# VHH binders against S-protein homolog 13 (SPH13), part 20

Target 1, 133 residues: S-protein homolog 13 (SPH13), of Arabidopsis thaliana (Mouse-ear cress) (q5xv33)
Amino acid sequence: GRLELKNEISGVASVRKAKLAVRCWSNEDDLGWNMLKPKQSRIWKFTTMNMWPFQKTEFRCQFRSGFGTTNEDVVTVFSVKDGFRKQCGVGGDECFWVAKRDGFYLRRIVKDGGGDSRKKYVDVLKSKWVWKW
Short names: E, the ipSAE of ESMFold2; O, the ipSAE of OpenDDE; V2, 0.75 times the mean of E and O plus 0.25 times the DockQ between their complexes.

## First folded at step 19 (VHH; framework vhh_nb_b201)

Design z3 (from v4 with F27S V98I F102M; at its last look DockQ between E and O 0.33; V2 from the best seeds 0.00; counts 0 for: pae O 6.8 > 2, unsure alone 62.2 < 65)
Fold by ESMFold2, look of step 19:
Structure z3 (fold): chain B 133 residues (1-133), chain A 122 residues (1-122)
Amino acid sequence: as target 1 above (133 residues)
Amino acid sequence: QVQLQESGGGLVQAGGSLRLSCAASGSTFDEHVMGWYRQAPGKEREFVAAISTGDYTYYADSVKGRFTISRDNAKNTVYLQMNSLKPEDTAVYYCAAIDFDMEGWEYKFDHWGQGTQVTVSS
């Protein structure tokens, strides 16, 4: 499978304030806090096995920005559960998330791009940024 | 570096209104999250409202619908319009300029005003 987090925060007076701090982990791997500059992505590639009866693939993240954080303190950004995977689009094996100035979005892949191949996705708001401090 | 001065506090009867102002000095005012916090005697300082560098606003549940935060970047000033005031709103109100340190992964609360007293009587 494939998980991508992309920082598309823009329209801020300072580029320094358009950076996004993320901390993501799975059951076995915590990469700590990392910084995403505007237009940068963090990508995880992994194998999902439906034959793994005692483990479920799940990635969770925390976010901090100049606009605050997400409504949920910890956001599940990938899970093998059927309800979650349907939201990511076709196949459910690839999930793409985008941080924007006003919030955190799931970028859902639209299968048929017709004559305009550049317009292959729809961004769905999952959480506005909130302030908790 | 930001220096902050609050004004507009005072005594008001329940149901009344006040408008707080926070004047800021410094060339990076637009780069800060500006916030209002309050502290009643014997209690911890609590979040009231914040406005981001992109003018998105945030409110504590206890003040939603009654308080409005706004910012005038040309005047380096942030405002808190407080309507339908309750005795529970009685506190010293502090303005804060909050920086986000990407290397420390933290919000820095190094810049506060002196505070302005708001007293709401029944």
Scores: ipSAE 0.258, ipTM 0.645, lowest interface PAE 3.6, mean pLDDT 81
Fold by OpenDDE, look of step 19:
Structure z3 (fold): chain B 133 residues (1-133), chain A 122 residues (1-122)
Amino acid sequence: as target 1 above (133 residues)
Amino acid sequence: QVQLQESGGGLVQAGGSLRLSCAASGSTFDEHVMGWYRQAPGKEREFVAAISTGDYTYYADSVKGRFTISRDNAKNTVYLQMNSLKPEDTAVYYCAAIDFDMEGWEYKFDHWGQGTQVTVSS
């Protein structure tokens, strides 16, 4: 399994507030805390569990930014061999995560049947930034 | 640095309503989580409500259902609508803005107003 994440937090005066911290872990792996600068993308790889008949990766992530943290302490992501099956749906769509000022999004790449080489995206808000008290 | 100024406090009878306003200086208002705290005489300052940059709201249990926090980024103002006020709501109410220390992984309110007095009589 893998997690692709892009930090698209922008329009802020402070670079610190635009940074994104991420920690992901599974039963097999703890990737620790990592920092993404604005506009930076990163891919995390997880150990894939071979659960016949499917390869499955289950991991959880926590995100922190200058605007808060995810509304849940842990974001659970399920993936199979070729991506986020649970989140991306059917049809071979590719998904990755995007952080923005107002929250954390799942971005789905939509393939237009037309010859336009431009990637179209659909962003779905998964978590608004919140604060823990 | 953000400067905060509260207004709207006063004397009100139990069951009454007040609306507090907090005006923020600077151009970074929309980058801040805003909140309200209160401090009663002889007590510690306590959390009342907060609103994130995405308009997600948090409330202390003691004020849930009675208080509403909102923000207007165009006016650099955060509001606290207080309904069904009780004598135990009597306190100095402080406006706060959160900053985040990425190095320390700490979220804290580090900008405060001078406070506005709210008194609820029986």
Scores: ipSAE 0.025, ipTM 0.369, lowest interface PAE 6.8, mean pLDDT 79
ESMFold2 (binder alone), look of step 19: mean pLDDT 79; pTM 0.796

Design z4 (from v4 with F27S V98I W105L; at its last look DockQ between E and O 0.74; V2 from the best seeds 0.00; counts 0 for: pae E 3.2 > 2, unsure alone 63.5 < 65, SAP .729 > .668)
Fold by ESMFold2, look of step 19:
Structure z4 (fold): chain B 133 residues (1-133), chain A 122 residues (1-122)
Amino acid sequence: as target 1 above (133 residues)
Amino acid sequence: QVQLQESGGGLVQAGGSLRLSCAASGSTFDEHVMGWYRQAPGKEREFVAAISTGDYTYYADSVKGRFTISRDNAKNTVYLQMNSLKPEDTAVYYCAAIDFDFEGLEYKFDHWGQGTQVTVSS
């Protein structure tokens, strides 16, 4: 499987404002807080077949942007559950998420034409940025 | 980086209405979450309402249904419509711009206005 988080926050006067702080973990590994610069991605590659019989394959993240956080404190960005995988698009083994100025989006694969030169995407809003106090 | 100026405060009878305005200058207003806070005598400054750079709004429980926050990015202005005012709404109201501190991983108020007095009489 493949999980990608991309920071596409743009349309800001300062690059500093377009940063995204991300803390992600799987069932066994927590990477802590990291900074994702504009246009930068974090990619995880894994095989669910090697892990499925003994543990769930789930990736969870927390986000902090210059415009707020996601509505849910902890967002599941990949899960082996059937309903979740279908939301990521055709194939269900790759999930692609994009942070934009107005919120956090699932970039859903709607056509898998073989290789990524033919994939088509639709961005689905999952959460506007919110301020939590 | 930004200066904030509140206006629209004053004396009003209980049950009345006021509309506060906060004008921003020298800023990238549309890049900030904007908020209203208030401070009554002898009390700590408390949250009233906030509006994100998008359409999301948030209100303290004590003002929900009575107050409405809005913004006009073309005029670099945030508003607080206050209806059904009560004596406990009496306070100095402050406009604030809210940013994320990436070093401390916390949201903080970078810029505050000078405040505008709202007094609600019985």
Scores: ipSAE 0.263, ipTM 0.603, lowest interface PAE 3.2, mean pLDDT 82
Fold by OpenDDE, look of step 19:
Structure z4 (fold): chain B 133 residues (1-133), chain A 122 residues (1-122)
Amino acid sequence: as target 1 above (133 residues)
Amino acid sequence: QVQLQESGGGLVQAGGSLRLSCAASGSTFDEHVMGWYRQAPGKEREFVAAISTGDYTYYADSVKGRFTISRDNAKNTVYLQMNSLKPEDTAVYYCAAIDFDFEGLEYKFDHWGQGTQVTVSS
């Protein structure tokens, strides 16, 4: 399994404020803390568990931005070998995560039958930035 | 950098109400989690309430149901409505803005104001 994340935090007075700290882990892997600068994307790869008839990976991520954290201390992600089935639904849809100024989003790539070479996206807000003690 | 100035403190009888205001300078107010702390004589400074950039509110157990924190980004101001005040609420109340230390990976309240005195008489 894998997690793809893009930092799209923008409209801030300082570039520093637009950074995103990410730590993802599973039962098998701990990938430690990583920093994403604005506009940067990163992919985390996790060991996939063989759960017949599907390969499945369950991992969690913690996100820390200058605006706060997600409403959950840990974001749980379910992935199969061919994508985020639980989050994206059934089929061939591709999804990845996006951090924005106003919150954390799941982005789904939408296939347009019109032959437009531009990728279209649907963003679903998963969490506003919050502060938890 | 944000500068903060508290106002609205004073003397009030038990059961009374006060509304504190914190005016922030600069243009980054809407980027900050804002909060209130208080410090009573001989005690450590303690958390009272905070409001995120997403308008999520958090309260100390001792003030839940009585205090309400809110913000007006257009006015660069954070408020603390204090109802049903008790003598134990007597303290200097401080406004703070949070910064994130990306190196230490921790959030810290910073940019403290000078504080405003709240006194609740029995």
Scores: ipSAE 0.613, ipTM 0.796, lowest interface PAE 0.7, mean pLDDT 86
ESMFold2 (binder alone), look of step 19: mean pLDDT 79; pTM 0.806

Design z5 (from v3 with F27S T108K; at its last look DockQ between E and O 0.58; V2 from the best seeds 0.00; counts 0 for: unsure alone 62.7 < 65)
Fold by OpenDDE, look of step 19:
Structure z5 (fold): chain B 133 residues (1-133), chain A 122 residues (1-122)
Amino acid sequence: as target 1 above (133 residues)
Amino acid sequence: QVQLQESGGGLVQAGGSLRLSCAASGSTFDEHTMGWYRQAPGKEREFVAAISTGDYTYYADSVKGRFTISRDNAKNTVYLQMNSLKPEDTAVYYCAAIDFDFEGWEYKFDHWGQGTQVTVSS
């Protein structure tokens, strides 16, 4: 499995407020905390569990920003063999995660059948920045 | 950095109400989750309430239903409306702004006011 993330937090007075912390884990692995700089994109690759006859990847991720944190299970990564379960639409859209100032989003890239190089996308809010005590 | 100044504290009878204010300096108020803490004599400082930049509110169990935190970004001010006050609410109340420490990977309330005294008599 993989997680693709883009940090689009902007419009902040301090660069530190535009940074994003990411931690992904499974029952077996903890990938630890990583920082994503403003405007930076990163891909996390996850270890696949071999469960004959299937290969399964199950990871959860938490995101922390200067504005708060996401809900505990905002991102769950699943894969079976070569299949990746994305929270994407049925139409074969490409998806990745985007952090913004006001929350954490799933970006769906809509494939137009017309071969236009400019891909349209829709951002779906998945979590506002909240505080967990 | 954000500088904070609390006001509105005082003496009140049990069952009474107070409204605390915290004025923040600087231009980054709207970028901060704001919170209130309190410290009673001989006790540790404890969390009371917080409000995120998206106006999500959080409360300690001991004050739920009685206290209300709010903010006015235009005034760079966070408020704590305290109703149905009890003697156990007596404490110095502190305003705080939260930051995330990317070195320690933790949230911290690193900005504090000087505090305002709240005394609730029986």
Scores: ipSAE 0.495, ipTM 0.735, lowest interface PAE 0.8, mean pLDDT 86
Fold by ESMFold2, look of step 19:
Structure z5 (fold): chain B 133 residues (1-133), chain A 122 residues (1-122)
Amino acid sequence: as target 1 above (133 residues)
Amino acid sequence: QVQLQESGGGLVQAGGSLRLSCAASGSTFDEHTMGWYRQAPGKEREFVAAISTGDYTYYADSVKGRFTISRDNAKNTVYLQMNSLKPEDTAVYYCAAIDFDFEGWEYKFDHWGQGTQVTVSS
């Protein structure tokens, strides 16, 4: 499987405002703060035959943008639990999240890219940016 | 860097109203979350209200329903309409521009105004 977090914040006068700070945990392990530039992604790939059943069961992240944070401070962005991966779309092999100027979105796969066809996506708003300070 | 100047403070009787203004100079006023903070003598500076670049508004519980923050990007100005004033609202009110600090990984108030005194008499 695959987890991608992408920064698509745009439509701002300053590139500084388009930066996104992300802090994620894999299970209880703090992976630290990282900055995503406009159009930059952070990607994790999961192999099923090696380590899957006991190492990477859940990813949770905090987000800080120039427009605030997600409504829930910590967002689950990947889980091996039964119902979670189906939320990511057809096939359930990829979870793709996108930060935009107005909020944080789940990019669901609604058409698999089999044969000559291109993959199709629908962006579902997860949270508008909010200010809490 | 943005420069901020507050105005509109003064003496008012309890139950009265004041409108604070914060004029900004700088190239990116419309890119900042703008906020109002206040500090009474011997107390910590506390959050009052903020307004994002998307005009989302946020209020401290102590002022919710009485104060209204707004912005006019054409005038590079943020306002705080203060109604139903109480003696406990007495403080120096500061306007601030708020940005994220990628060095410390936290929101910081990189730019402050000089403050305007609000005094609410009992």
Scores: ipSAE 0.399, ipTM 0.691, lowest interface PAE 1.8, mean pLDDT 82
ESMFold2 (binder alone), look of step 19: mean pLDDT 79; pTM 0.806

Design z6 (from v1 with V33A T108K Y111H; at its last look DockQ between E and O 0.81; V2 from the best seeds 0.58)
Fold by OpenDDE, fold request of step 21:
Structure z6 (fold): chain B 133 residues (1-133), chain A 122 residues (1-122)
Amino acid sequence: as target 1 above (133 residues)
Amino acid sequence: QVQLQESGGGLVQAGGSLRLSCAASGFTFDEYAMGWYRQAPGKEREFVAAISTGDHTYYADSVKGRFTISRDNAKNTVYLQMNSLKPEDTAVYYCAAIDFDFEGWEYKFDHWGQGTQVTVSS
C-alpha cells in the first residue's frame, strides 16, 4: 500500500498556520506525530494484507492544523476495502491526500482517454477545518 | 499589541438572554479558531464554545442548545449568544484565540481577554 500526503496550505500570514500535524496508524501500530512543513509532501509505504481470511489493512491518520481538525477525528486514508480500492486503486496509488487552507482533500488521478499525456487531478473536499477535538 | 476585548456581560434574570462580543486586534483574526471560556468562583476555567476558521461550531454539553457562537471576520469579532440563562451560568466569560502547538502536539490558547462578568439571578 501507499499513502501520499501533501501540505498545500498557503496564503497565510503566519508560517505556523501553514504547518500540518499528522499522526497515523498502520492498523493498530501507532506511528506517532509528525509535522509537515508548508509545501512538504510525505509518502508512506506499507505492506497490505488483502488475502482471505486476512483482509485487514487500514492506514488511519489524525490531522491537526492551525485552522482546526477534520470532521472525523481519525480518517481512514488507506483501506483494502473495495470502496477505497475502486476510487484510489488497489495500492492507493491513484489518490493523494492534500491539506489546503480551506480544508482537507482527497486528490484523485483522472484517467484521460483523450490522448492527453498529462496527468490530471481532481480534488474532492473531504472535510472543512472544524473544531470538535 | 494583541488584544481581545470582551463586552456584553451583566446581570440578567434566569431564563433571560445576553449576547457577548469579543473584539480582536493585533493579529490575523480569520486565521484563528476562536473560543469562549468561563470561570465561576471557586471553579476551574471551563470550555464553553468554539468556532473554527470555517465557521464550524462546538459547544460544551452544559450550554448546547442554549448558546450560539458566531464570528464576523470583517469586524474581527466573535460573539456568544446566550439564551435560557441559568444561575449556574454565572461566571466571568473569556474570549480566546486557539492554535495548535506543533512542539507539544496540542491545541493551546494563544491569547486571552480580560473577561466580562455574567451574573444570572434565580
Scores: ipSAE 0.668, ipTM 0.827, lowest interface PAE 0.6, mean pLDDT 90
Fold by ESMFold2, look of step 21:
Structure z6 (fold): chain B 133 residues (1-133), chain A 122 residues (1-122)
Amino acid sequence: as target 1 above (133 residues)
Amino acid sequence: QVQLQESGGGLVQAGGSLRLSCAASGFTFDEYAMGWYRQAPGKEREFVAAISTGDHTYYADSVKGRFTISRDNAKNTVYLQMNSLKPEDTAVYYCAAIDFDFEGWEYKFDHWGQGTQVTVSS
């Protein structure tokens, strides 16, 4: 499996406003805070065990931007549950998330019909940035 | 130079109203959430209200329904309309920009103003 978190925050007056803080857990293991610069990604590659009782692979993350946080403070960004993997697009084994100035998006890879043969994607808004007070 | 300047404070009788203004300069105002905080004599600073870059508003329970925060991005100004004032609202009121601190991994108040005194007599 593959998980990518990409910072595409742009259109801001300074690089400081385009930085993204991310803190993730791999299952129960806290991976700590990291800062993503504009256009930077964090990528995890892993082997999933996806049969009962060994369906355990899960990544959960917190996000902090110059424009706020996600509506749900801890967001599941990868899970081996069938319902979750189907959300990530064709194949479901790779999930790609993108932070933009206005919010946090799931980037779904979708097939193009006909002779194009190119892979395309659609960005689906999952949460506008909000302030949690 | 970054500057925040509060104005509109003063002496008012309980039940009265005041409007505070905070003029901002030296930074890109529309990229910052803005807030109002107050500090009464002998007490720590207390959150009062905040307004996001998207004009969503947030209030402390103690002022909800009586105070209204607003912003005018064309004038680089944030306002606090304070109605039904009580003696307990007596404090120095500060405005601040809110941004994330990548050294401490927390949101902090940045660009503090000098404050404006609000005194509510009984």
Scores: ipSAE 0.534, ipTM 0.752, lowest interface PAE 1.3, mean pLDDT 85
ESMFold2, look of step 19: ipSAE 0.477; ipTM 0.723
ESMFold2 (binder alone), look of step 19: mean pLDDT 83; pTM 0.850
OpenDDE, look of step 19: ipSAE 0.582; ipTM 0.779
ESMFold2, look of step 20: ipSAE 0.515; ipTM 0.743
ESMFold2 (binder alone), look of step 20: mean pLDDT 82; pTM 0.840
OpenDDE, look of step 20: ipSAE 0.458; ipTM 0.736
ESMFold2, fold request of step 21: ipSAE 0.402, 0.471, 0.492; ipTM 0.729, 0.720, 0.745
ESMFold2 (binder alone), fold request of step 21: mean pLDDT 82, 81, 81; pTM 0.832, 0.824, 0.822
OpenDDE, fold request of step 21: ipSAE 0.596, 0.636; ipTM 0.783, 0.804
ESMFold2 (binder alone), look of step 21: mean pLDDT 83; pTM 0.850
OpenDDE, look of step 21: ipSAE 0.467; ipTM 0.733

## First folded at step 20 (VHH; framework vhh_nb_b201)

Design a1 (from z6 with F102W G104D; at its last look DockQ between E and O 0.70; V2 from the best seeds 0.00; counts 0 for: unsure alone 64.8 < 65)
Fold by OpenDDE, look of step 20:
Structure a1 (fold): chain B 133 residues (1-133), chain A 122 residues (1-122)
Amino acid sequence: as target 1 above (133 residues)
Amino acid sequence: QVQLQESGGGLVQAGGSLRLSCAASGFTFDEYAMGWYRQAPGKEREFVAAISTGDHTYYADSVKGRFTISRDNAKNTVYLQMNSLKPEDTAVYYCAAIDFDWEDWEYKFDHWGQGTQVTVSS
């Protein structure tokens, strides 16, 4: 499995607020906390388990920023058959996670059928930042 | 200098209402979650309500359905509407700016007001 994360938290007075912490884990592995500075991107690679009858690996991730945390753990399922692309929506486009000031997004790379080489993105809000007490 | 100034406290009869205000200055208000806490005599300070930068609200179980927290970023003010007040709500109420401590991986309260006294008589 592959998870790409981009920290796009910007426009804040404090750099501290723009930091993004991420922790992902599965039943077998805990990757611990990692920090992304503003504008940083990171790719996590996960081992996909192919154990019958389960042909998928589920990873849970928690994201923290100066604005709060994701309202719930973000679940990413890596299917042996469909891979991570299944999570990207209809068409199996490439996608990755993006953190912004107002929340956590799934960004889809939309293929332009018009011959334009410019990458187009569609951001879908997955979670606003919330505080957990 | 960071300042949080609470107001609106006072004496009220049980079942009555009060509206607390907290005027903030000296920091970027809209980047912080804001919260209300209270401390009764002989008790520890306890969480009452909080509002995120995205206007998500959180309440202690003891005040749910009775208290409402809100904010006006244009005025750098956070409010606490307290309805159906009870004697057990008697306390000094404090306003706080909430932040995340990256070193300790915990929420912390960076700034506190001086507090406003709320007294609910039976």
Scores: ipSAE 0.180, ipTM 0.588, lowest interface PAE 1.9, mean pLDDT 84
Fold by ESMFold2, look of step 20:
Structure a1 (fold): chain B 133 residues (1-133), chain A 122 residues (1-122)
Amino acid sequence: as target 1 above (133 residues)
Amino acid sequence: QVQLQESGGGLVQAGGSLRLSCAASGFTFDEYAMGWYRQAPGKEREFVAAISTGDHTYYADSVKGRFTISRDNAKNTVYLQMNSLKPEDTAVYYCAAIDFDWEDWEYKFDHWGQGTQVTVSS
């Protein structure tokens, strides 16, 4: 499986407003807070475990942008559950998330007309940036 | 040089109204969430209201339904309309811009105005 998280925040007067703070963890690893610059990605590659009872691979993240946080403080960005995996697209083992100025999006691959070298994406808003007070 | 200047405070009897203003300069105003905080003598500064870059508003429970925060990006100004004032609203009111601290990984109120006194008499 594959998880990509990309910072596409743009259209800002200062590059510092386009930075994204991200803290992600799985069952076994917590990487702490990291900064994603504009246009940067973090990518995780892994094998989804399918042996009972070890079918519990999940990745969870927290986000802090120059424009607020996600509605839910902790966002599941990958899960082995079929309902979640089908949201990411065909096959369900690759998920792509994108932060934009107005919010946090799930990017789904839609079949392109030309082949594998030019992929089309549909971005689905998952959360506007909000402020938690 | 970031500058925030509050105005509109004063003395008012309970049940009255005041409108506070905060004029901002030295940063791109429409890219920042703005907030109002207050501090009574001998007490810690407490959150009152905030407004996002997208004009979504947030209020402390103690002021909900009585206070309204708004912003005018053309004038780089944030407002606090305070209605149905109570003696417990007496405090110095501060305007602040919210910025993210990349060393502590948390939002902080890094730019505070001088404050404006609001006094509500019984």
Scores: ipSAE 0.457, ipTM 0.706, lowest interface PAE 1.7, mean pLDDT 84
ESMFold2 (binder alone), look of step 20: mean pLDDT 81; pTM 0.833

Design a2 (from z6 with G104D; at its last fold request DockQ between E and O 0.61; V2 from the best seeds 0.60)
Fold by OpenDDE, fold request of step 21:
Structure a2 (fold): chain B 133 residues (1-133), chain A 122 residues (1-122)
Amino acid sequence: as target 1 above (133 residues)
Amino acid sequence: QVQLQESGGGLVQAGGSLRLSCAASGFTFDEYAMGWYRQAPGKEREFVAAISTGDHTYYADSVKGRFTISRDNAKNTVYLQMNSLKPEDTAVYYCAAIDFDFEDWEYKFDHWGQGTQVTVSS
């Protein structure tokens, strides 16, 4: 499995407002807090399980920015479930998670059948920044 | 110099209304979530309401349906409309800016004002 997180928070007066805090869990394993600097990207690679008797692989994260939290305190950022696979591919390599000033997005790679060498993306807003946690 | 200045407090009868204002200066207002707290005599300071940079609002259970928090970024001001006031709402009300501390990995309330007194009589 693969998870890519991009911090694209920009246009802020203070650099600290462009930072992103992330705490992730691999299933029940707490991976601790990490900070993504402005414009920083991070990739997590992990082994996936989708067969009995092994626990199905899920990767979940909390996101904290100077602008707030996501609507859901913990966001499933990778899953072997069919819904996620259809959207982001079996390995999750067709999606990125992106933090922007105005919210948290899922970025999907658009297949270019036209021979354009540039990768095309579609950003889907998943959550505005809120403050309730 | 960072400053938060609360106003609009006063004496009001039970069932009455007040509108508090908090004027902010010395920082980029629209980049901060803002909140209201209150402290009654002999009690701990308690959360009242908060508003995110995206205008998402959150309220303490004790004030839900009665209080409304809002903001005007053009005026660098956050408001607290208080309706159906009760004697239990009597307190000093404080305005604060909310930020995330990347050392402690938690949100903190910073830049407190001096507060404004709200007194609700029976």
Scores: ipSAE 0.675, ipTM 0.837, lowest interface PAE 0.6, mean pLDDT 90
Fold by ESMFold2, look of step 20:
Structure a2 (fold): chain B 133 residues (1-133), chain A 122 residues (1-122)
Amino acid sequence: as target 1 above (133 residues)
Amino acid sequence: QVQLQESGGGLVQAGGSLRLSCAASGFTFDEYAMGWYRQAPGKEREFVAAISTGDHTYYADSVKGRFTISRDNAKNTVYLQMNSLKPEDTAVYYCAAIDFDFEDWEYKFDHWGQGTQVTVSS
């Protein structure tokens, strides 16, 4: 399987406003805060067998953008539980998340085609950016 | 260069009203959440109100229902309408832009002006 988190924040006056702060962790590791530049991705690749036998495994993240954070401060971006893979689209092998200027999206693959250039997807809004005080 | 200039302060009796303005220049105003903070002599600086880039508003409990923050992106200006003023509202009021700091990994208040004095008499 594959988990990708991509920063597609654009249409802003300065590169600083398009940067995305991400803090992600799994059962074993907290990766700390990292910055994703515009167009930059963070990718995790794994086998389902390594994830599946341990039903505890989740990948969770916090996000901070120049326009705020997500409604839920902690967002589950990968889990082997309760059909989470079905949310990621056809095949269930990839979960692809995209940050945009207006919010945070799940990019679902909705057609299983003969090549990657012919895949179709839909972006499903997970959360608009909000400010919390 | 970034500048914030507060105005509209003054002396007013309890129960009265004032409208503060903050004119901004030197940055892309509509990309920033903006806020008002206040500080009385010898006290810590206190959050008053904030307004997001999407015009959502946020208030400290002590001012909710009495103060209204707003913004005019065409004029690069944020406002604080203060009604039903109390002596406890006496302070210097400051305008600030709010942005995320990638070195300290937290939202910070940047671009503070000189402030405008609000004095509420009993």
Scores: ipSAE 0.527, ipTM 0.742, lowest interface PAE 1.4, mean pLDDT 84
ESMFold2 (binder alone), look of step 20: mean pLDDT 81; pTM 0.824
OpenDDE, look of step 20: ipSAE 0.573; ipTM 0.787
ESMFold2, fold request of step 21: ipSAE 0.457, 0.516, 0.445; ipTM 0.734, 0.753, 0.716
ESMFold2 (binder alone), fold request of step 21: mean pLDDT 81, 81, 82; pTM 0.829, 0.830, 0.833
OpenDDE, fold request of step 21: ipSAE 0.590, 0.650; ipTM 0.782, 0.805

